# VHH binders against q05b89: the designs that were tried, part 43

Target 1, 377 residues: q05b89
Amino acid sequence: MLSSRVRLVATTARLVHSLIYSSSRSFMDLKALLSSLNDFASLSFAESWDNVGLLVEPSPPHTVNTLFLTNDLTEEVMEEALQKKADLILSYHPPIFRPMKRITWKTWKERLVIRALENRVGIYSPHTAYDAAPQGVNNWLAKGLGVCTSRPIHPSKAPDYPTEGTHRVEFSVTHTQDPDKVISALKEIAGVSVTSFSARTDDEEQTRLSLNCTQQALMQVVAFLSQNRQFYQKTEILSLEKPLLLYTGMGRLCTLDESVSLETMIERIKSHLKLSHVRLALGIGKTLESPVKVVALCAGSGSSVLQGTDADLYLTGEMSHHDVLDAASQGISVILCEHSNTERGFLSDLRDMLDAHLENKINIILSETDRDPLHVI
Below, E stands for the ipSAE of ESMFold2; O stands for the ipSAE of OpenDDE; V2 stands for 0.75 times the mean of E and O plus 0.25 times the DockQ between their complexes.

## First folded at step 23 (VHH)

Design y2 (framework vhh_gocatamig_d2; at its last look DockQ between E and O 0.01; V2 from the best seeds 0.00; counts 0 for: pae E 23.6 > 2, placed apart)
Fold by OpenDDE, look of step 23:
Order: sequence, then structure tokens, then C-alpha cells
Structure y2 (fold): chain B 377 residues (1-377), chain A 125 residues (1-125)
Amino acid sequence: as target 1 above (377 residues)
Amino acid sequence: EVQLVESGGGLVQPGGSLTLSCAASGFTFSDYYLAWYRQAPGKKRELVAYISSGGSTEYMDSVKGRFTISRDNAKNSVYLQMNSLRAEDTAVYYCARSTYEWRVTPTGEYTFDYWGQGTLVTVSS
């Protein structure tokens, strides 16, 4: 009677407490989030004709847990955003571009606004600010070309002047006139700052005045100087310019480290944009075997940015028929990928960058419904 | 002459924090992108983070949420705040400055052309 002691091997099921680090994603105040987004890429980079920033604001206070990213905000995409409980929609393109005199159920854009407000969802649009940003859509598009050196085609300017004023006015005051009185009078003009230094001209000691002034103040300054012929005759008026921002601006001029055939470039672009088809116009005298060394690119509607740029190839979403003809006549080949196809792929990178920038404080999701309205058949 | 001098490296325990500093000279600091790179023993140098002249930042995936790059233009300095340090963060960390040319790679990496001598960060229990 061999009592087989079945050693119950107690399989200690190590409950791997999957510490679901429920990263308690904290809610961000809308204002704080907007500030952080502006720090990521300044809205000052946007074109003056554009409508960027917070376009729809729910009544305060408003907190954001979920940021919803889309290239285009259609009614279908809006429904997705609502289903996914978005608190803020970042639409690459502004759904509000033209002024609205009424908010009714008549137009789809008005309906977007209504649906957003009724559900307390904000709408933010960076658009051309992200076109211009160093890490923006044009930089992303350039990644598809291969190893290259890139620069903006239209460099952005700094938002502010380094010094106060838009103009510098310089003139000399002779000892026959009290420089202090002149300085005092000029300082009375709002928007004027005056500096003085001693200068010797033709063995005569003179006081040189240099003033910075606003455009508005300039008229008053000129009026003041015109009252004294001696001051006015040797007055120099300089228009000040804002400094250029490095790596910031519209479009990119990309110089490849190694030239490749146009055919190879097409395949790279298709691969990067996940497209099976693109539209190609060959430059005069060019073939698919022609070398490509310099590419000028601009996501979206790139005609205004690309026009006049010397390159082997233009890459953009859309261009007018005439603009394509002009480019081709100059021996420049043109690849058109459709407007949103040159943009939408950027949103995945944007998500990752924003996640990092926002320190994972909020949930950032991409639209799954957002698509190009055009089908290639 | 362009100079970059790193400081702040040292020994830290896992989960600890460290701030690296890089003092720059010999160029207009405010005009340039700056980056931190690191090189672990037996590994290739890798980009950790960069910051644009305008203050935009990007990070490698492994340090996202843990590291913060910042700059002080008044002090001609760039910083890397490292939190929640891991053994895998052990490396020589290098400060780098960009060229005026923006180099783009298919992988999305950017090239920098001036480097400091580096500072060693060791994360060990």
C-alpha cells in the first residue's frame, strides 16, 4: 500500500501585479496648454493672412485631458472627436478662416462651431505656424527626400525688433543750437528714444543724435526736424528690419548630399507619404533618369512659396496649372501629392513631439477618420 | 573660436536627478540650435535632446518625460535636467551646436558640428 504522497507543488502564482502605472494624466488648464503650445511653436511664425490660435473657446474654466489632432476638421471628424471625448481639437487647418457673421445650422463650418461649443470642446489651429516651424511639416516632408541640407525658402522674421522702434533717425546738432533742448523736445514725442554722442566733422565739434522711433512717431519727428533746416538737411532716416529666424520659415530648399534620379526621388516621396501614385510634370528636357540634387518643397499649396526658386524639382501638395507650366518651362520638374497628403503624415510626429513637450500630462490622440477628400482612381 | 564646456556630470543612484550645464562662447548663442548627445560605452553617440533658437525642443524616445533641455541666452548656456535616471542613462554626455545649415536625415536626426569634451554621468546603485 505505497501511499504516493502527491506533493502538491503549490504553484505560487506570482501575481505579477502589472503595476498599471495608471499614469494619472493630469488635466491641464486650457490657458496653460495654449501657452505651452505656443512655446512649442510660436503662432508668430504664421502668415499674416492666416487665422491661427484658439478659434473656438468654451466658457471658462476649461480643462483639457484629451487633445485630438487632425489635419482637417470635417463634421465626420468632429463626431469622432466627440466620441473620443476630446476637450481640445488641434486642427492643422483652421475650420474658421473667413469671418462668420452668424452662427447657425446653415453651413457645415457653423455647425462645427455649434457642436464644439455645445460639447465644451475647444478648437485650436496652428496651420502656417507649423509650416514655418523648424520641426514643422516642411521639415517632416524633407525627411522623405534622403540625406540633405535644408533651409527655409522664405525665412521668418522675429516677432519683435531688437530695439524699440521701427525707424532710426540720425542727425547732427551744431554748437549754435542747444543739443539738450533738441533732445528734450524729441523725448516729448511718444515712441521716441534718443541717444547722443560727440562727433567731430571738419574740425568742428558736433553732437550726433540717434533716435529710434515708431512709425507713428516718425511723422512727428520729421515734422520737428523740418522746422529747423539745419537739422533736416543732413538727416538720415533708416527703416529697421526684424532679424531673420534661423531654420524657421515657409518651404524648404533641400540640397541632397548625393544626387539621385527623378525616378528614385519619386519612389522615396511615395514611400514617405505612403502613396501609390503622385502627379508628375517633367521639366523641359528632363526624364525619369535625370539627376535631382536640389529640391524645393512646400507642404499644402506651395505655389506662392516655390515660385522663382531655383531647383531641380518642386514638391508640393497642389499647384495651379499655369504654375506647373511655368516651372516645367524652366526645366523644373514638379511632383504634386495632393494638398493634405503632404501634411497629414506629419501628425504622428507632432503627437510624439507634443507628448514630450507636454511631459505626458494629457492624452494626445490622432484622428482615424481624417482623410483626403480626393480619391485617386 | 567656438567653445562648448560641459559640467554637472557625476555619480547618481537610480531614480536620482542630475542637471548638466554647457557654457558656450565664441558665437552668437541666441542664433543657434543646441543639443545634448550621449555615448555609452561600446555604443554609438546618440542624440538625446535638442533645443531651437526659439526654444522648441525635441527628445529621444527613451528620455521623454524624464529629461528637459533648456537654454539661457543671457548666460550663453544650455542645460539638461535629468530626472528618474536609469542605469541605461550611463554615458558621456556632450553638448553640441548646430551649423547654420539644417541637415535632415531620413530618420529625422539632425546634425550638429561643434562639440564639447563631454561630461560623464554614471547611474549606479
Scores: ipSAE 0.019, ipTM 0.275, lowest interface PAE 7.1, mean pLDDT 88
Fold by ESMFold2, look of step 23:
Structure y2 (fold): chain B 377 residues (1-377), chain A 125 residues (1-125)
Amino acid sequence: as target 1 above (377 residues)
Amino acid sequence: EVQLVESGGGLVQPGGSLTLSCAASGFTFSDYYLAWYRQAPGKKRELVAYISSGGSTEYMDSVKGRFTISRDNAKNSVYLQMNSLRAEDTAVYYCARSTYEWRVTPTGEYTFDYWGQGTLVTVSS
């Protein structure tokens, strides 16, 4: 006996007289779940090239009882998700990355979309937003190193503060003009926020006004100011850079509390990732006994994030041959663990964190078939 | 029917400025990357700049600091503001829309599959 509002989990041993559960588990509207996922880790911190968020949506209304987590969404994983009655698949890697020109049965990625829609399953991908998050995949990877402090190698920029907009425009009005009228006129332009003014004490008193605006609004602001020669001659236009976030960003630069031998670090990494083997390139002049204090890491394909970073060790899933040679030539040892081996273990932590964040309202399960396509044989 | 229509090309003196526009129709504009390519006489088409669906931009080295790509999703339009123009910027400029497949790296090759007719920019005295 099953109810859409009550989770029923039965084994053959319990089926006969326990078909009804009382449970705090229920279901969530898809929109509410997506909002909660974004509250957990904002998609705004994904890299600009990324394709994150809700990628496939069944026609509304859609409710979620089962959230299915996987690193990669392959056809084998899709079949598992369908058999386990997923209502939303969170695929760490976006299975739909490039725009689809057509949705037919021709390619495996198109078949994923078709299967998802036919079975009313949504697909959501956080990808590099979770790479950047303070509680995300790179933080999980760093936990394997031992007691350390870490910071992002490439910190994210703050989205909204200290001020809104992409440009600051500063100009002067004399006391022969009414600054309140000027301010009021400028505030009517969409995308303008007036931030300050200051009175100047000189013989001719002038007020310096400061506003922030979007790039779209900038042209209208300039057009307004150009109507008065004194405004325009004293106008400064500044392009704004937002401050860096301390704990959000790509990669992690980790400083161990106590240095350890490279050999010890390798064993820690193997244990954390549950791997029998990793690939090692020794930096020039280094041995397995060499001390490791500073580790730069990036889950997945970390070459571009790691390059140029001063460290004793690079830890990532994959890196090109030439990038490994470059690191080694600089005395930096490199450990490669294959792409998804450096990511998938995070999903257990994610499930636990999401269970807590959602107060166990929905069923969250991990793929059992998802594996790195590269195997050591 | 996917359509990309460029405008704003013309003759301009070295050091001058020009704004190219591309009006798009026949697809959900906000879902796609948009790019400007150019083809100078005797050369292959080369990527000038692209802008992601989220608004992030990238530029070829020779135009960084001089050109600005932007998009207006409400008007289904992408723009290229070209400042400090040089003779070597002379080319036919094409607006392009992304394909459905991207390399998943920050430094990968990008592909674009729908193109406009092009608009000629001539930088000369």
Scores: ipSAE 0.000, ipTM 0.093, lowest interface PAE 23.6, mean pLDDT 82
ESMFold2 (binder alone), look of step 23: mean pLDDT 79; pTM 0.784

Design y3 (framework vhh_7b18_3; at its last look DockQ between E and O 0.07; V2 from the best seeds 0.00; counts 0 for: pae E 14.1 > 2, placed apart)
Fold by ESMFold2, look of step 23:
Structure y3 (fold): chain B 377 residues (1-377), chain A 125 residues (1-125)
Amino acid sequence: as target 1 above (377 residues)
Amino acid sequence: QVQLVETGGGLVQPGGSLRLSCAASGFTFSDYYMGWARQVPGKGLEWVSYISSGGSTEYYDSVKGRFTISRDNAKSTVYLQMNSLKPEDTAVYYCARSTYEWRVTPKGEYTFDYWGQGTQVTVSS
């Protein structure tokens, strides 16, 4: 019953897991696999506008022997997945994003759905949930910079409120207003927790009431209080906020242990992403010899995440022309690597982590066909 | 509340055997890695062994081949079979729950977050 922390070296543990279990496998029920994927990184981390989770489901029951990983699910990648006997495709980008009115052979995205179902292949997309995750895409991208510390640029909120209820209602009751009867009446409302304590001002002792209540209960509490104008005028209603998470969120602000030249940083990024070319915008007053210590990064399309962040360098796949101009005018250099080039390399790390997390129960393979459609010539 | 209770310690002769047990409660045992550590007199805590939720094991070099960690998920219990005991194995042995932490650094790590009270193992002739 003693609680303390001890650090085991993850490199040793990962080697043991990979070597022992990489060649052994069994199968998992789809429902169990989805639960394990959510335990690995919660879909609640995804942006509210996103379309994440299980997007295409073969009729139950469905078992998974082979999990196929890709950044984008194109028709070419679908054919590869089918040839390699995928039972579930994890596509980082959701191939189904906007509602489909029809499932016909007309468009390539509809054909993906048809092809998947006809071959009993599920499609799962983590997308921005993995952008936000501490072990996710942006953490992988940050690893290319060298030894650094990082934090989310936009931390996620916790999935649940920190206390019972979503609102706090506070007001005071004088002894002439019969606080015990007020407390008793409020305690009869479902979804309300009541705290009371004595308070004194000048000549009068009062009972301070603090209520935590659900949104449904809030309406009942307000209705009760509205019967007395003094309560109405003395009542404070506060909306509770979900706390910010420390390591989960969009983007990463990375501080190198030792600054390096921009030229050195470019070479690190090219090596990490396996690119022969990147696009560079120099910040005003900067050269390739300028020191870089703070890098703000966001895999994929980083304009909205990076905008307004103070850093020496922005690293992303895409950024709008005007946002690049704004960053450069502020002395911030910008490196653009194309959208999926800043994401796809994560899939090797994801495979290794999922192999360990799932105890090598299933076969996990990467697409060899998946590529960014844009090339620098 | 998470509870880990070790049993099975005691005094043994060199070359003898002991089996330690750790009864766990207050959490979903089958979802967690479990491990053993020891406090050797005159030294800090030493990692001894761990076992994953799926049964994969790892051992400190000096105990490899002599100690065997195992688990019974149905009984929420982890075991440490210690054979061919040596005087240098004398220590307080702690059962611990582990989790994998995904950290900002280039790689993750395992961390023990809850510990038992410990059980004394003494190897003496």
Scores: ipSAE 0.000, ipTM 0.210, lowest interface PAE 14.1, mean pLDDT 83
Fold by OpenDDE, look of step 23:
Structure y3 (fold): chain B 377 residues (1-377), chain A 125 residues (1-125)
Amino acid sequence: as target 1 above (377 residues)
Amino acid sequence: QVQLVETGGGLVQPGGSLRLSCAASGFTFSDYYMGWARQVPGKGLEWVSYISSGGSTEYYDSVKGRFTISRDNAKSTVYLQMNSLKPEDTAVYYCARSTYEWRVTPKGEYTFDYWGQGTQVTVSS
């Protein structure tokens, strides 16, 4: 009975009271800081298509006294970071997303890299890892809805399998064969672990083998079994799954404790995001007085995450015209707040959380220059 | 209706011990995780410990080795044995029922859905 110690990581919502302890802010080694940031929210939570982590690394050794937070790293924001003597920039969005074949003065993204390196400033981007994190951007966005129960729309999987290997193969060895020889042969296959146990079937004692193996090893195991098929019985091949991470994943499905009107919800969202205007599409048959109980939300461009989710309301930064029509046709109202407006406000909370997490060892500052490129006129 | 009633708080000297009890009613006690949280005046709620339905326990680092959480399912009661108490342990202690759900509130996020009224623990010389 393998007691899978599900370490319920009690995410202690540390209400970080900013006790301004004037503690002598000390420099952190970049590697140590990166490790700590990964402990805060693992980069393994990021989507596979994303480009996250340390994107620009000054030559070692590198120490960080000032961490500069921004949603988007533009050239203007870079200048601010340099003026404020940032040692590391945490840009929510990765300024490097596509591979660069060259680093020249031609494109603004290349110039960012050049400016960073010339001034020995690192660039780190968590992006979708912070979208998925329990305390991340989507959670922050959900805080604007009111009291609710929240779950990820797309739950994240653990980075590792609960056991060694991706597959389990079980079979019985006949009495005519030496189980030890079979075990020895299987153990010669790289990526295989074998256990044996006694099983009684129809009053006959048989040796049953259970092996875990990698995907690569599985082919060799199957080949072995095929060659020795006459000696084995009741072969089962199981695909192992990575467990789901609790409270971790893309988007949030939020069920409000109390239903509110769509109008009230709009005002809550505006207040939370500090917006005077949002774009609204009404679901078919819906009005501003229609009750909202279930909200599906995804910061940024949420179409791929929200699509197919049952809710009264979709909340996101951006959605395609056709996706909005689809939602509305299903009776789902849609609120669009612009891409970065559903993200940028999180940085204040992030600062406080990181201050607590890093025990105030470094200075953490927010960009004042960082803004949405779009103006509502 | 779910009810959680804390008892056992009081004044104790540093190094002393207290045992908190929480009587639960209005739900199937054995099906839920139970826990304790504390709040220092002017500070946010801090989790102290929780115990699974099966008896698995977790502790916040600051109380690890000093506090012991236990439960009696027959009595629908959860306990917190607090040993080696420190002045820093002074707080209102709340009994809480855990949910598998992530609760989002303006005040923070919780995995607990019901709280007691709390019991005051004061550690002072």
Scores: ipSAE 0.346, ipTM 0.680, lowest interface PAE 0.8, mean pLDDT 90
ESMFold2 (binder alone), look of step 23: mean pLDDT 79; pTM 0.800

Design y4 (framework vhh_7b18_3; at its last look DockQ between E and O 0.22; V2 from the best seeds 0.00; counts 0 for: pae O 14.2 > 2, placed apart)
Fold by ESMFold2, look of step 23:
Structure y4 (fold): chain B 377 residues (1-377), chain A 125 residues (1-125)
Amino acid sequence: as target 1 above (377 residues)
Amino acid sequence: QVQLVETGGGLVQPGGSLRLSCAASGFTFSDYYMGWARQVPGKGLEWVSYISSGGSTEYQDSVKGRFTISRDNAKSTVYLQMNSLKPEDTAVYYCARSTYEWRVTPTGEYTFDYWGQGTQVTVSS
């Protein structure tokens, strides 16, 4: 079967794709669009703590002609989206993160929900799913460094292959315990699949049962087995570890084809992010002339992703003061660019990729008012 | 060094067939993914098809069902069988080698690192 790496290259590689100037536009059902967005980059790549996917939905049916992209959804950006007739807003950062107890006019986040629904606008957030995606925000950030080879700092795990279920439970049943009854009882539990085969131990014929089960089903399986001391004491429970994905994950470790001075790297980063200034912490023993070959990067808040990674340079939006000191003490230079400055530029690439993926069926526009709330004076 | 040499291009009437070949040398052919791209006059480069080291294939929608990519690892050769050719298939066709690496450049990203010289395919009545 085709590997995920090559499949991505064949469909998303910029050297091998056709240029299309214009195409007919139409409408898409919201459900069809959401399915296509998930095919583009699975929401399963998001961190477990994240709040991703469709966050606000107008009553069905809902069709989308205009998809509006923004890094942050503020009240100013919402007004722009409404003026530009958005039907769905893709907000990179989820504007709704914690449960809302009330939807009133009191707070700005509640007002976003009210404004969206009153104007029949959906809100969708990919967030950390796009941080992890091979064609995502960290790949875009790496483009600013020059020609390099990159890999995830923290690779993602495959979400649902090679096998279904998260656990394997194995135990033996003797002839006196009636294996067929045991198998039947276990099959009554949703999310369990059972395999059996004959085995011998100490001259006694046994049936070895192996089952895969979901996390939800595991406790029911254990409860069933605990009814028989012989089963329970001879039961093995294995947590199934899914394989790591080669190109999906948090952060990127980038090895340049040719090292460059730190000064040159700073100018490349400023040009890529369109910034007049960045913040620099020099690693101990380093100067602006020091060579940079290996860059560890993470768009947004990079402290936890970057910490402990060996590199010449850390590149991120923000990092705690203490973590900057720790990196510098190890001879690692640090460049900080502010949170959304390391993310927003990706949206132009995202628009182009989504235009191609959706076959230009809908109009995709970028926010012009979205900007980092922090800037250098 | 790596060499990729395409052959089999030519002039064909609409509805006809051509078979392109790409002879590869200078690397362990069976370890690499291979592909075909084409440069349509005035429109730039677009991918056509690729084949994994294990033989799995993918095709651009406009050629699916008409073109077949294959490889012969013993001969270090990639083929593109092109059937039911249309005037819009007129292009210079390139063979390309791919790697596992996610390579990034200032203008984009790609996994292809070597290209052939190309062979002209012209479909005209």
Scores: ipSAE 0.011, ipTM 0.363, lowest interface PAE 9.6, mean pLDDT 83
Fold by OpenDDE, look of step 23:
Structure y4 (fold): chain B 377 residues (1-377), chain A 125 residues (1-125)
Amino acid sequence: as target 1 above (377 residues)
Amino acid sequence: QVQLVETGGGLVQPGGSLRLSCAASGFTFSDYYMGWARQVPGKGLEWVSYISSGGSTEYQDSVKGRFTISRDNAKSTVYLQMNSLKPEDTAVYYCARSTYEWRVTPTGEYTFDYWGQGTQVTVSS
């Protein structure tokens, strides 16, 4: 009677409590989010003709849990955003570009605004600010070329002047005048900062005044000087410039470490943009075997940025027929990839960068519906 | 002469935090991109993060959401706040200055021209 002791091996099912760290994604206040987005890439980088920033604002207070990214905000994309419970849509292209005199159901753009407001969804557009940003669209596009050194074709200016004011005015006060009285009078002008220093001219010590002033204040300063012209000598008026930003600006001039054939470059670009076809114009005397060392690129409509730039190759989304002819006549080959194809791929990188920048406080999703309106047949 | 001096490294437990600082001198700090790289034992130098003169930032994928780079132009200092540290973050961290030209690679790495002496970060239980 062999009592087979069935050792019940207690399989301790280690309930791996998958601590679903439900990272309680916290809601961000819209204003705080906008500030953070501006810190990521300043809207000051945008072109003056552009319409960037918060374009549609739900009534306050407004919180954002889900940020929805898209290249273009169509009605179809809007429906997707609503289905996915977006609180803010970041549309690379501004759906509102021209002023609207009416908000009715007549045009698709007006309908976008209506749908956004009715559902309390904000719309934000960075557009050319993200074109210019160091980590922006043009930088992303340049990654497709291979290892290269790049710089902006049109460097952006800093948002502020290096000193207070837009102008510097310098002049010498004659010995017959009390410099302190002159300084006092100038300080009464709003937007003026005055500094005095001693200067030796022709073995005579003179008091020289240097003032910074705003454009508005400049008129008053000039008026003051005109009234007192007999008492002042060697007046200089200097226009101050905002410093250039080294890595921020429109387009990129890319110098490859190693030259490659135009054919190879085309394949790189296709691969990067996930395109099967591109449009090519050959420069005069160029072939697919011609070496490419310098590439000038601008996402979207690049004609205004690329024009006049010396390069072996222009890369952009779209360019006018005449601009292509001009480039080709100069021996510059041109690759056109369609407008949004040079932009949309950036949004994946943007998502990741914004996730990091926002410390995963909100949900960031990319449109799945957004696509180029043109089909290559 | 360009000088970069890192501080703030040390020993920390997994999940802990450190803040690295880099004091820069010998150049116009505000005109340059600044960044951090690290040398993991037995591996090559890898970039960690960079910050533009205007404050735009980028991070290596492995540190995204955990590290934050910032700069104070008035103090000519760049910082790296490291949160949620992992043993794999153990490395010598180097402060670096970018060149006047932006070097683009397919991987998104940028070229730096000057480096500090580095500061040791050790993440261990």
Scores: ipSAE 0.000, ipTM 0.229, lowest interface PAE 14.2, mean pLDDT 88
ESMFold2 (binder alone), look of step 23: mean pLDDT 80; pTM 0.809

